VH-VL binders against o60147. Designs and how they scored, part 37

Target 1, 175 residues: o60147
Amino acid sequence: MLEKNKYLYIFRHIQTNQVLLSQGNVLKKTALFQLPYPLQKPVAPNGMRPAKLRKDHWVPLLKVEFPNESMFQSVFMQLLNYRKYRSVQPLTSDLLKLPIPVRRRKIMRQEVPNTIADLADILNKEKFPENSVRLQLSDKSDSEYADWPPSVQIDSEEIKLSRGFREKTTVDEAR

## First folded at step 17 (VH-VL)

Design kg3
Fold by ESMFold2, fold request of step 18:
Structure kg3 (fold): chain C 175 residues (1-175), chain A 118 residues (1-118), chain B 106 residues (1-106)
Amino acid sequence: as target 1 above (175 residues)
Amino acid sequence: QVQLVQSGSELKKPGASVKVSCKASGYTFRSYGMNWVRQAPGQGLEWMGWINTYSGEPTYAQGFTGRFVFSLDTSVSTAYLQISSLKAEDTAVYYCARGPYLSYFDYWGQGTLVTVSS
Amino acid sequence: DIQLTQSPSFLSASVGDRVTITCRASQDISSYLAWYQQKPGKAPKLLIYDASKLESGVPSRFSGSGSGTEFTLTISSLQPEDFATYYCQQDYEWPTFGGGTKVEIK
């Protein structure tokens, strides 16, 4: 094949709203290592890592098509680094005042807006051609978490799949 | 176009150290992970771990967490494998291999033979 | 840790033969499997990734199939340069390799 993967898939956890980045429309088990290790039993720094990958607990958040694999890989590696950076930041004094369960929930609920903002920040700094990056969301209102550069075209149709990012079966694509 | 060039073969005594280099060219170094793979003489392939070339964070496979150290010099697009306290069983060809994040390995270095003998 | 079992460990074949090599995973790995060719004294070369996608520059006589736990590499018409050892590798979890399949001249 001439063209390798140029799609970013972002999943959201149905219960915690944590986020996972993926190079494929099916999550790898190693994706869980994007989530921070628990510090101690009562507190986790950014959120909690599930014991195992439950594929039925992760639903589409957004999908991005890049012009080519090289551009995809550049953005993907940068976005992973943004996640790592956020995971090691000290907690604010306001967060430390909260009971641990409330603190944990507030931290995890920020993963969706934070990831979308970080993606847009990266794309605003990159020099991609106008309308060359196709963005599709499960909830179009989520695009409001960021200002998007001219390189990004936001698809008018939302992702409507309840499991994974496939719209067609393999047999349909062969036809 | 994409090329990984490794340092030359090494002959070492037990207890010594070795540092294998892997110089990358023809692509954006920080956009693809760097993996290390070992192959003992006449044996199969064994993944040793990888280093995130964007962050510099290494991950080691089980059995490689002690004497093996991955590092980078991004200014010259080069990855390094250092093996300390060499043992006879470390005799092998060591490959660097790049790939997408935790994926297949699309380009490989030519390999570096490290021989450890008394 | 995911174990990959290749079969056969070796096979003898003639130029022009169709050969198949099987890789079985100890658990469901979706389509996250790659195939490599290695000649003596040389680095492995990627042939197939994501179970069935052909790497650029690899001859079309190579094909891959399978998903879940059972995967196959097929060479539709064996050529002289195809006598080598073939490895499968999964990337669903921390990478692991199969034990290899040596393809020799009959």
Scores: ipSAE 0.692, ipTM 0.859, lowest interface PAE 1.3, mean pLDDT 88
Fold by OpenDDE, fold request of step 18:
Structure kg3 (fold): chain C 175 residues (1-175), chain A 118 residues (1-118), chain B 106 residues (1-106)
Amino acid sequence: as target 1 above (175 residues)
Amino acid sequence: QVQLVQSGSELKKPGASVKVSCKASGYTFRSYGMNWVRQAPGQGLEWMGWINTYSGEPTYAQGFTGRFVFSLDTSVSTAYLQISSLKAEDTAVYYCARGPYLSYFDYWGQGTLVTVSS
Amino acid sequence: DIQLTQSPSFLSASVGDRVTITCRASQDISSYLAWYQQKPGKAPKLLIYDASKLESGVPSRFSGSGSGTEFTLTISSLQPEDFATYYCQQDYEWPTFGGGTKVEIK
């Protein structure tokens, strides 16, 4: 299939460690709609979400290069679904015993490892060709949050951190 | 080859309901969002919203809540747009359009003309 | 919502002409802009995505440029089949379209 875009970017919030998925190296405002909200059936454009995206609060977590657009889109949609599923699951008894502010912080701290684990799980199920998926992390230690299938090649070079975006380099895609 | 084939033209009276279908083929249905775009006669394009083809979750643009319902039948890779309590101002061509998650639209259906007239 | 203003709304041109259409966004949308061509009675066709990337199958005479708030679609040499209406569309926020530019025969 076409190769319009085969790059997944994941951003994390510098304070809360919340996670946003991105199809480009510049975070879009629509990414905010990935965050969980108590209201059902959100209405466009921004009535249910923050009015403004504070790009300076977000930094790149990882970048994934897929063999083609089709594979990228498949994984992207699944990642969204995994996150949505977790957001509607009942809280564990241990979490319910904690004060609300402490509980929220603890949940948010798990978004990064959960997202990485989700990605690995999805890739394990997809069974892509060996070394066909290239993973770059801002922190290599984050790769330890999951067991990666043979399809994933972890890049020795860490991605450059930039708030709200990652500056384009000669190695980066044109997007 | 990616194709989106929509149902035929509809002529309805005010207050009636219509359901437009959009059958997708040539790609993995759940890998791309399905968008709906309206175009009134002689007017521009208007994004109505989209449906997550993986989860089935619809999102409606402002102005397209209440009477508009997006739905799926994934077993036949088909998306549906239902409009209830039709009004004359609903007269338009309705397009389904494939696209990455809340992005551009790379493939379009041929459009379905819905005419609402007493 | 982000408003997209296209200019001009109408332009007359001849075959072989260089045509430029402008799309202005009400706020910074980075490079998240697409261009479409629509002919009467037909669905829109994607020409350019991400401001400057040419869609597969689209002739090379079409090109897009710009970032932030100012974008342009250029047809280097207008062909008979290029007389149509062109729309810009942003996907930085909830998708919105420009008002369109109708390219007519002079």
Scores: ipSAE 0.862, ipTM 0.936, lowest interface PAE 0.5, mean pLDDT 92
Fold by OpenDDE, look of step 17:
Structure kg3 (fold): chain C 175 residues (1-175), chain A 118 residues (1-118), chain B 106 residues (1-106)
Amino acid sequence: as target 1 above (175 residues)
Amino acid sequence: QVQLVQSGSELKKPGASVKVSCKASGYTFRSYGMNWVRQAPGQGLEWMGWINTYSGEPTYAQGFTGRFVFSLDTSVSTAYLQISSLKAEDTAVYYCARGPYLSYFDYWGQGTLVTVSS
Amino acid sequence: DIQLTQSPSFLSASVGDRVTITCRASQDISSYLAWYQQKPGKAPKLLIYDASKLESGVPSRFSGSGSGTEFTLTISSLQPEDFATYYCQQDYEWPTFGGGTKVEIK
């Protein structure tokens, strides 16, 4: 079905501003493996991959609705790649002057604007049909981090914040 | 139409190596992860890991590190599973399976039987 | 790792019967549970994803329900072609499969 897996949710960590991509409105544990740092103690916010997913530490940043699964998957995989690429890039001299914990925090704080910019860049390259991609942000000002192509329509309404979730489903409400 | 076509059955001796191929068609290869699933004779399904078809980065499940190598040839939309130092316990049908990033598996190859026998 | 326990392991049924298979997860996996059908000598076939969503092309007699730790696959009226082994699989964490349920002819 064309509607299958057509929603991209991006979450940010409330302390570190690290970013996780989600293929559903419920953040999965496997999303933690998107983080560039290996599992070490102590856990984030020290710039390390936590052992457990604390859903209450993550809030939705934005939601993207694609026309179909194929478009979604293409963008999703590219987003992962962009992030990975940045994580392996040499550090700038300015960053190297900072203590490691401070450096890591600074890098992580850039993940939100970088991810948004990445998304816009990918969508610009994909040349999807006009107004075919619906973008909803938790904070409309975040849309200013990028120039969006005509394929993107930004919702006038902001998404509701829900830790660990974008929105509750009927199933979730029944739990 | 999405199709995953795997290479044919293999008969190997202990200590040998085998390389199973999985050719994908009918979709954008780099848009979906490729998973490998093992099924020993008369047993259940076991996820071995997956390879990110966009980046080429493999991830191996516990128990499938060392002797198991996932690789790609994106030019021909093909994923590979290589098993080195084969053991009798490696005798199984190996499946490649397409799936969204670390999700379920919507399309499967027909499977490749690898038999390890002295 | 998340363990999935299927019950029963074996099920004998007749054509027309209502069949229910259960899958229990060792921890909360929300709705990230899929069901597969496998016939002898064939690859598994996806039936249900996200606990209750029917895969395209799958007959409507198949349905999935549940969330959290308890999930069920239901075949409303068993057909001759439905005799097979069924597996649940979670994707909340690293993918794992249940032990399978073989549906046999009574």
Scores: ipSAE 0.838, ipTM 0.921, lowest interface PAE 0.5, mean pLDDT 91
Fold by ESMFold2, look of step 17:
Structure kg3 (fold): chain C 175 residues (1-175), chain A 118 residues (1-118), chain B 106 residues (1-106)
Amino acid sequence: as target 1 above (175 residues)
Amino acid sequence: QVQLVQSGSELKKPGASVKVSCKASGYTFRSYGMNWVRQAPGQGLEWMGWINTYSGEPTYAQGFTGRFVFSLDTSVSTAYLQISSLKAEDTAVYYCARGPYLSYFDYWGQGTLVTVSS
Amino acid sequence: DIQLTQSPSFLSASVGDRVTITCRASQDISSYLAWYQQKPGKAPKLLIYDASKLESGVPSRFSGSGSGTEFTLTISSLQPEDFATYYCQQDYEWPTFGGGTKVEIK
């Protein structure tokens, strides 16, 4: 019968470089709650979550095809947990001495390399069958943020979409 | 085969507490969110919230942020709904329902009738 | 929260009839809508997800259509076992359900 969703869609914000994980190529409004710091909550004065979803501000970063829904869901939930875990870690002393707006931008700029590294870490530990996970990127150089297991085949064709702005970060900042 | 088996019906007095269990089998428990849905007698379905089965973090719908507590025991693949300070208007069937992250609900428990009466 | 309005609330139809149930959302929810069937004393059963995708094991006489704010569930040839209440549910935002449509076989 018809296979349920086995595709992971990862979006990048065109200006902030923040990342959202999605089960479809159209973001749900609830996706914003993946971002750890609400702008409007009293307990999070350094909020990084936009007040509303501007769909025109989010573009494809990468797409992953898994063998089945169960494997997709396992990776998806783990990625969400990696993001949550990072959000509650103590900030480094170097970050703490930056002004809050600068600190926010620096943290947000790490989301792309961090998410790609986290995805690869999960895939290396989960031992999927060889060539069973297909990865397509909007910018193939982003695959260099991680070492991929034999289970991953990186598509030679990039996702064709308006690129928006992009800046490179070091791999050490991504891990 | 995916199954969600809930604890049996409960008869309670106002002011008491109840804890409904939902035991999952046939799938990786931590890979799918667990939702709670209420249905009062003769009424429609009402989403109460969900619990992230990987992290244990609950999210409650409006109107369910006080007396309702979601929890997990991942060692036995079981989710719990606890309702404290029971009121007559809490009389309902309570369903657990599995789904992809914040999505549709593809598997449901059989429901647990909680009756609150003097 | 997103409000879902189902119509009709109640309908009576004969075996073999084509039945159409509508669900209107208070805002654009893309295709993030599901349909459930619930029989008395039973849990809801998923029929359609993502507006138009048929759940495994659901008879092909069930179909879903729509996007944005208006959605339909169609039963092409009503069967005696289709007597039930049908609910729509959106998952674009925190899940909400429609009020239900009770289908009785006359």
Scores: ipSAE 0.733, ipTM 0.870, lowest interface PAE 1.3, mean pLDDT 88

Design kg3
Fold by OpenDDE, fold request of step 18:
Structure kg3 (fold): chain C 175 residues (1-175), chain A 118 residues (1-118), chain B 106 residues (1-106)
Amino acid sequence: as target 1 above (175 residues)
Amino acid sequence: QVQLVQSGSELKKPGASVKVSCKASGYTFRSYGMNWVRQAPGQGLEWMGWINTYSGEPTYAQGFTGRFVFSLDTSVSTAYLQISSLKAEDTAVYYCARGPYLSYFDYWGQGTLVTVSS
Amino acid sequence: DIQLTQSPSFLSASVGDRVTITCRASQDISSYLAWYQQKPGKAPKLLIYDASKLESGVPSRFSGSGSGTEFTLTISSLQPEDFATYYCQQDYEWPTFGGGTKVEIK
């Protein structure tokens, strides 16, 4: 069985800075279910119509390359659940004092840093081999949101950001 | 080696309940979602939903809400499908299938035939 | 839900034949399409994922192509063990399967 590199893409919404995890460089509609504050009512199994995914509203935040599927899946599932866990936690008293729109904006502003921090935390706990994971960010400064373990090699090149990101721009083995 | 082993065939009467088990081995259980797929006799495949093996959160496809319950026993890497108030139309082979998060299904159980007959 | 339409539903072929099965999606699903083989009384087996990626252990005579709404599974040279029902499955939205294509011996 040939091991193939796997890629985790994290996208951010250009307006809200909400974050989506992706198994490929093209977002699935199901990714919208990751949102703690959905942009639109998601399709529920109970007969809701499919939500529209505006792919052009999402830009890559970072890309993580794993040497195999096992590592990828482990990190993906943890990262997914970390975020979900936060979304269901009680709000702090400070946040509760804020009007709902302001509160939501404040929370959303933290999604990018929190996600990056979560990723780093997960990778720290996994204790993967040194330089076995390659991290590429759209903004190198985002790497400063966390301390990265030796398993992570930060790419010197940044992900190119463009408006209207909808299609695959590179040939990646995302799955 | 990855393996999903399901419980044996079931014969039930209408109104009864059935619980199908799917024991996983050969991989980290919580790293992959567990999906359930139904196949009625002579029919195609139908995705019933999946359960997040990390959190235990189930998601049911349309048409599989109410009487269908996904559950886990992580201590034994086992997923369960429970169907209550069985109907004749529930007669089918039920598969558990491993897959990445809401993706394709790379490993399948051998299937469990549930026959509902009066 | 995304509907997948397979064509043909039935295909008669001989050993050695080149077989092509088509899967059409009701909307653009990018490359999030998988192909399965199912033999009678057996569970489906993953052949292709992400439209064109060959699953480990699957013979190279199987190949997948396509993107967007049109996808194809090709068996370059049909072998006796390839007579089965094939399903496409999309994972762009909630997973759905095509109706299947039964490949029968001519």
Scores: ipSAE 0.840, ipTM 0.926, lowest interface PAE 0.5, mean pLDDT 91
Fold by ESMFold2, fold request of step 18:
Structure kg3 (fold): chain C 175 residues (1-175), chain A 118 residues (1-118), chain B 106 residues (1-106)
Amino acid sequence: as target 1 above (175 residues)
Amino acid sequence: QVQLVQSGSELKKPGASVKVSCKASGYTFRSYGMNWVRQAPGQGLEWMGWINTYSGEPTYAQGFTGRFVFSLDTSVSTAYLQISSLKAEDTAVYYCARGPYLSYFDYWGQGTLVTVSS
Amino acid sequence: DIQLTQSPSFLSASVGDRVTITCRASQDISSYLAWYQQKPGKAPKLLIYDASKLESGVPSRFSGSGSGTEFTLTISSLQPEDFATYYCQQDYEWPTFGGGTKVEIK
């Protein structure tokens, strides 16, 4: 009952492969604001924010356990900043040559590898103890998108999900 | 120990401006968001918005997108609320409150009473 | 724009009573609800987060429950120092607060 959150949850959209960062295993509606709106000019990623959060469209990509809440919050805030910075960068000329629907799909397909690389870059720059950060993936081959620092221990067990997540608070209310 | 210390009470005339400070200590300032909450006399709590202490990007609740400005000085771990063109309706206690990204608020400043009277 | 409705708005109870305060959300907010205690002239203090998780240093007589749209704060044995106003707050969307419940010791 005493320990605050020290887990990062990253979700992937089942159709678009867009990514959402979360502090809990159930997405908040405000998570959608991590996704940029389309712009008329090629200044930001051409992803699209859905009008409504459809929780059945978002599945676990990875989970990270940090040593404590303060370290989790440090990494979470930095990762949000990486995503914001990326969203305002100019598009490449190769992307600009593509029809808008194709361009949008190509940009969204890069969110998984980009987010994993960003996470690893942050963890490499942080001064965490060796093997103090536990990383669990839904697909272990996704770890190949980055070089992980000595602080990271990649869990041999993949995230297993039969059907949605249920919040543990409902099970433990009578305690 | 986490502590948020706000500047003292203010007595202002309509049309003036005020800047409330909130100095944080006992934690990594850039790792937790800073929220501003208003409480008019005898009334409940109203979230005004927050500022991302890592990036400096503010977000304002509806109704607070005009005369209210959030800012930071990260070198002294301090957040600021500026209110311009003060109105009598701005009379309230203003709290700073930290928390995880857009979450609950685990630590609060002591509050700053701003009184606007002719 | 999630509206939180607290009930009752006011209650009187005796020391030792079990007190229950209800917060209803206008839409499903999962378990993203916090409870705060505010004593006269003081800042709010976090009691419960994520519907049922007790904040460090909060007495065990406080507990929270609920999910979806209905939430409760329970004080199992009311103490004199529990005279305060209690607020719920959701963080599923842009934060909003309930209207408050003032608890007076009879």
Scores: ipSAE 0.689, ipTM 0.851, lowest interface PAE 1.3, mean pLDDT 87

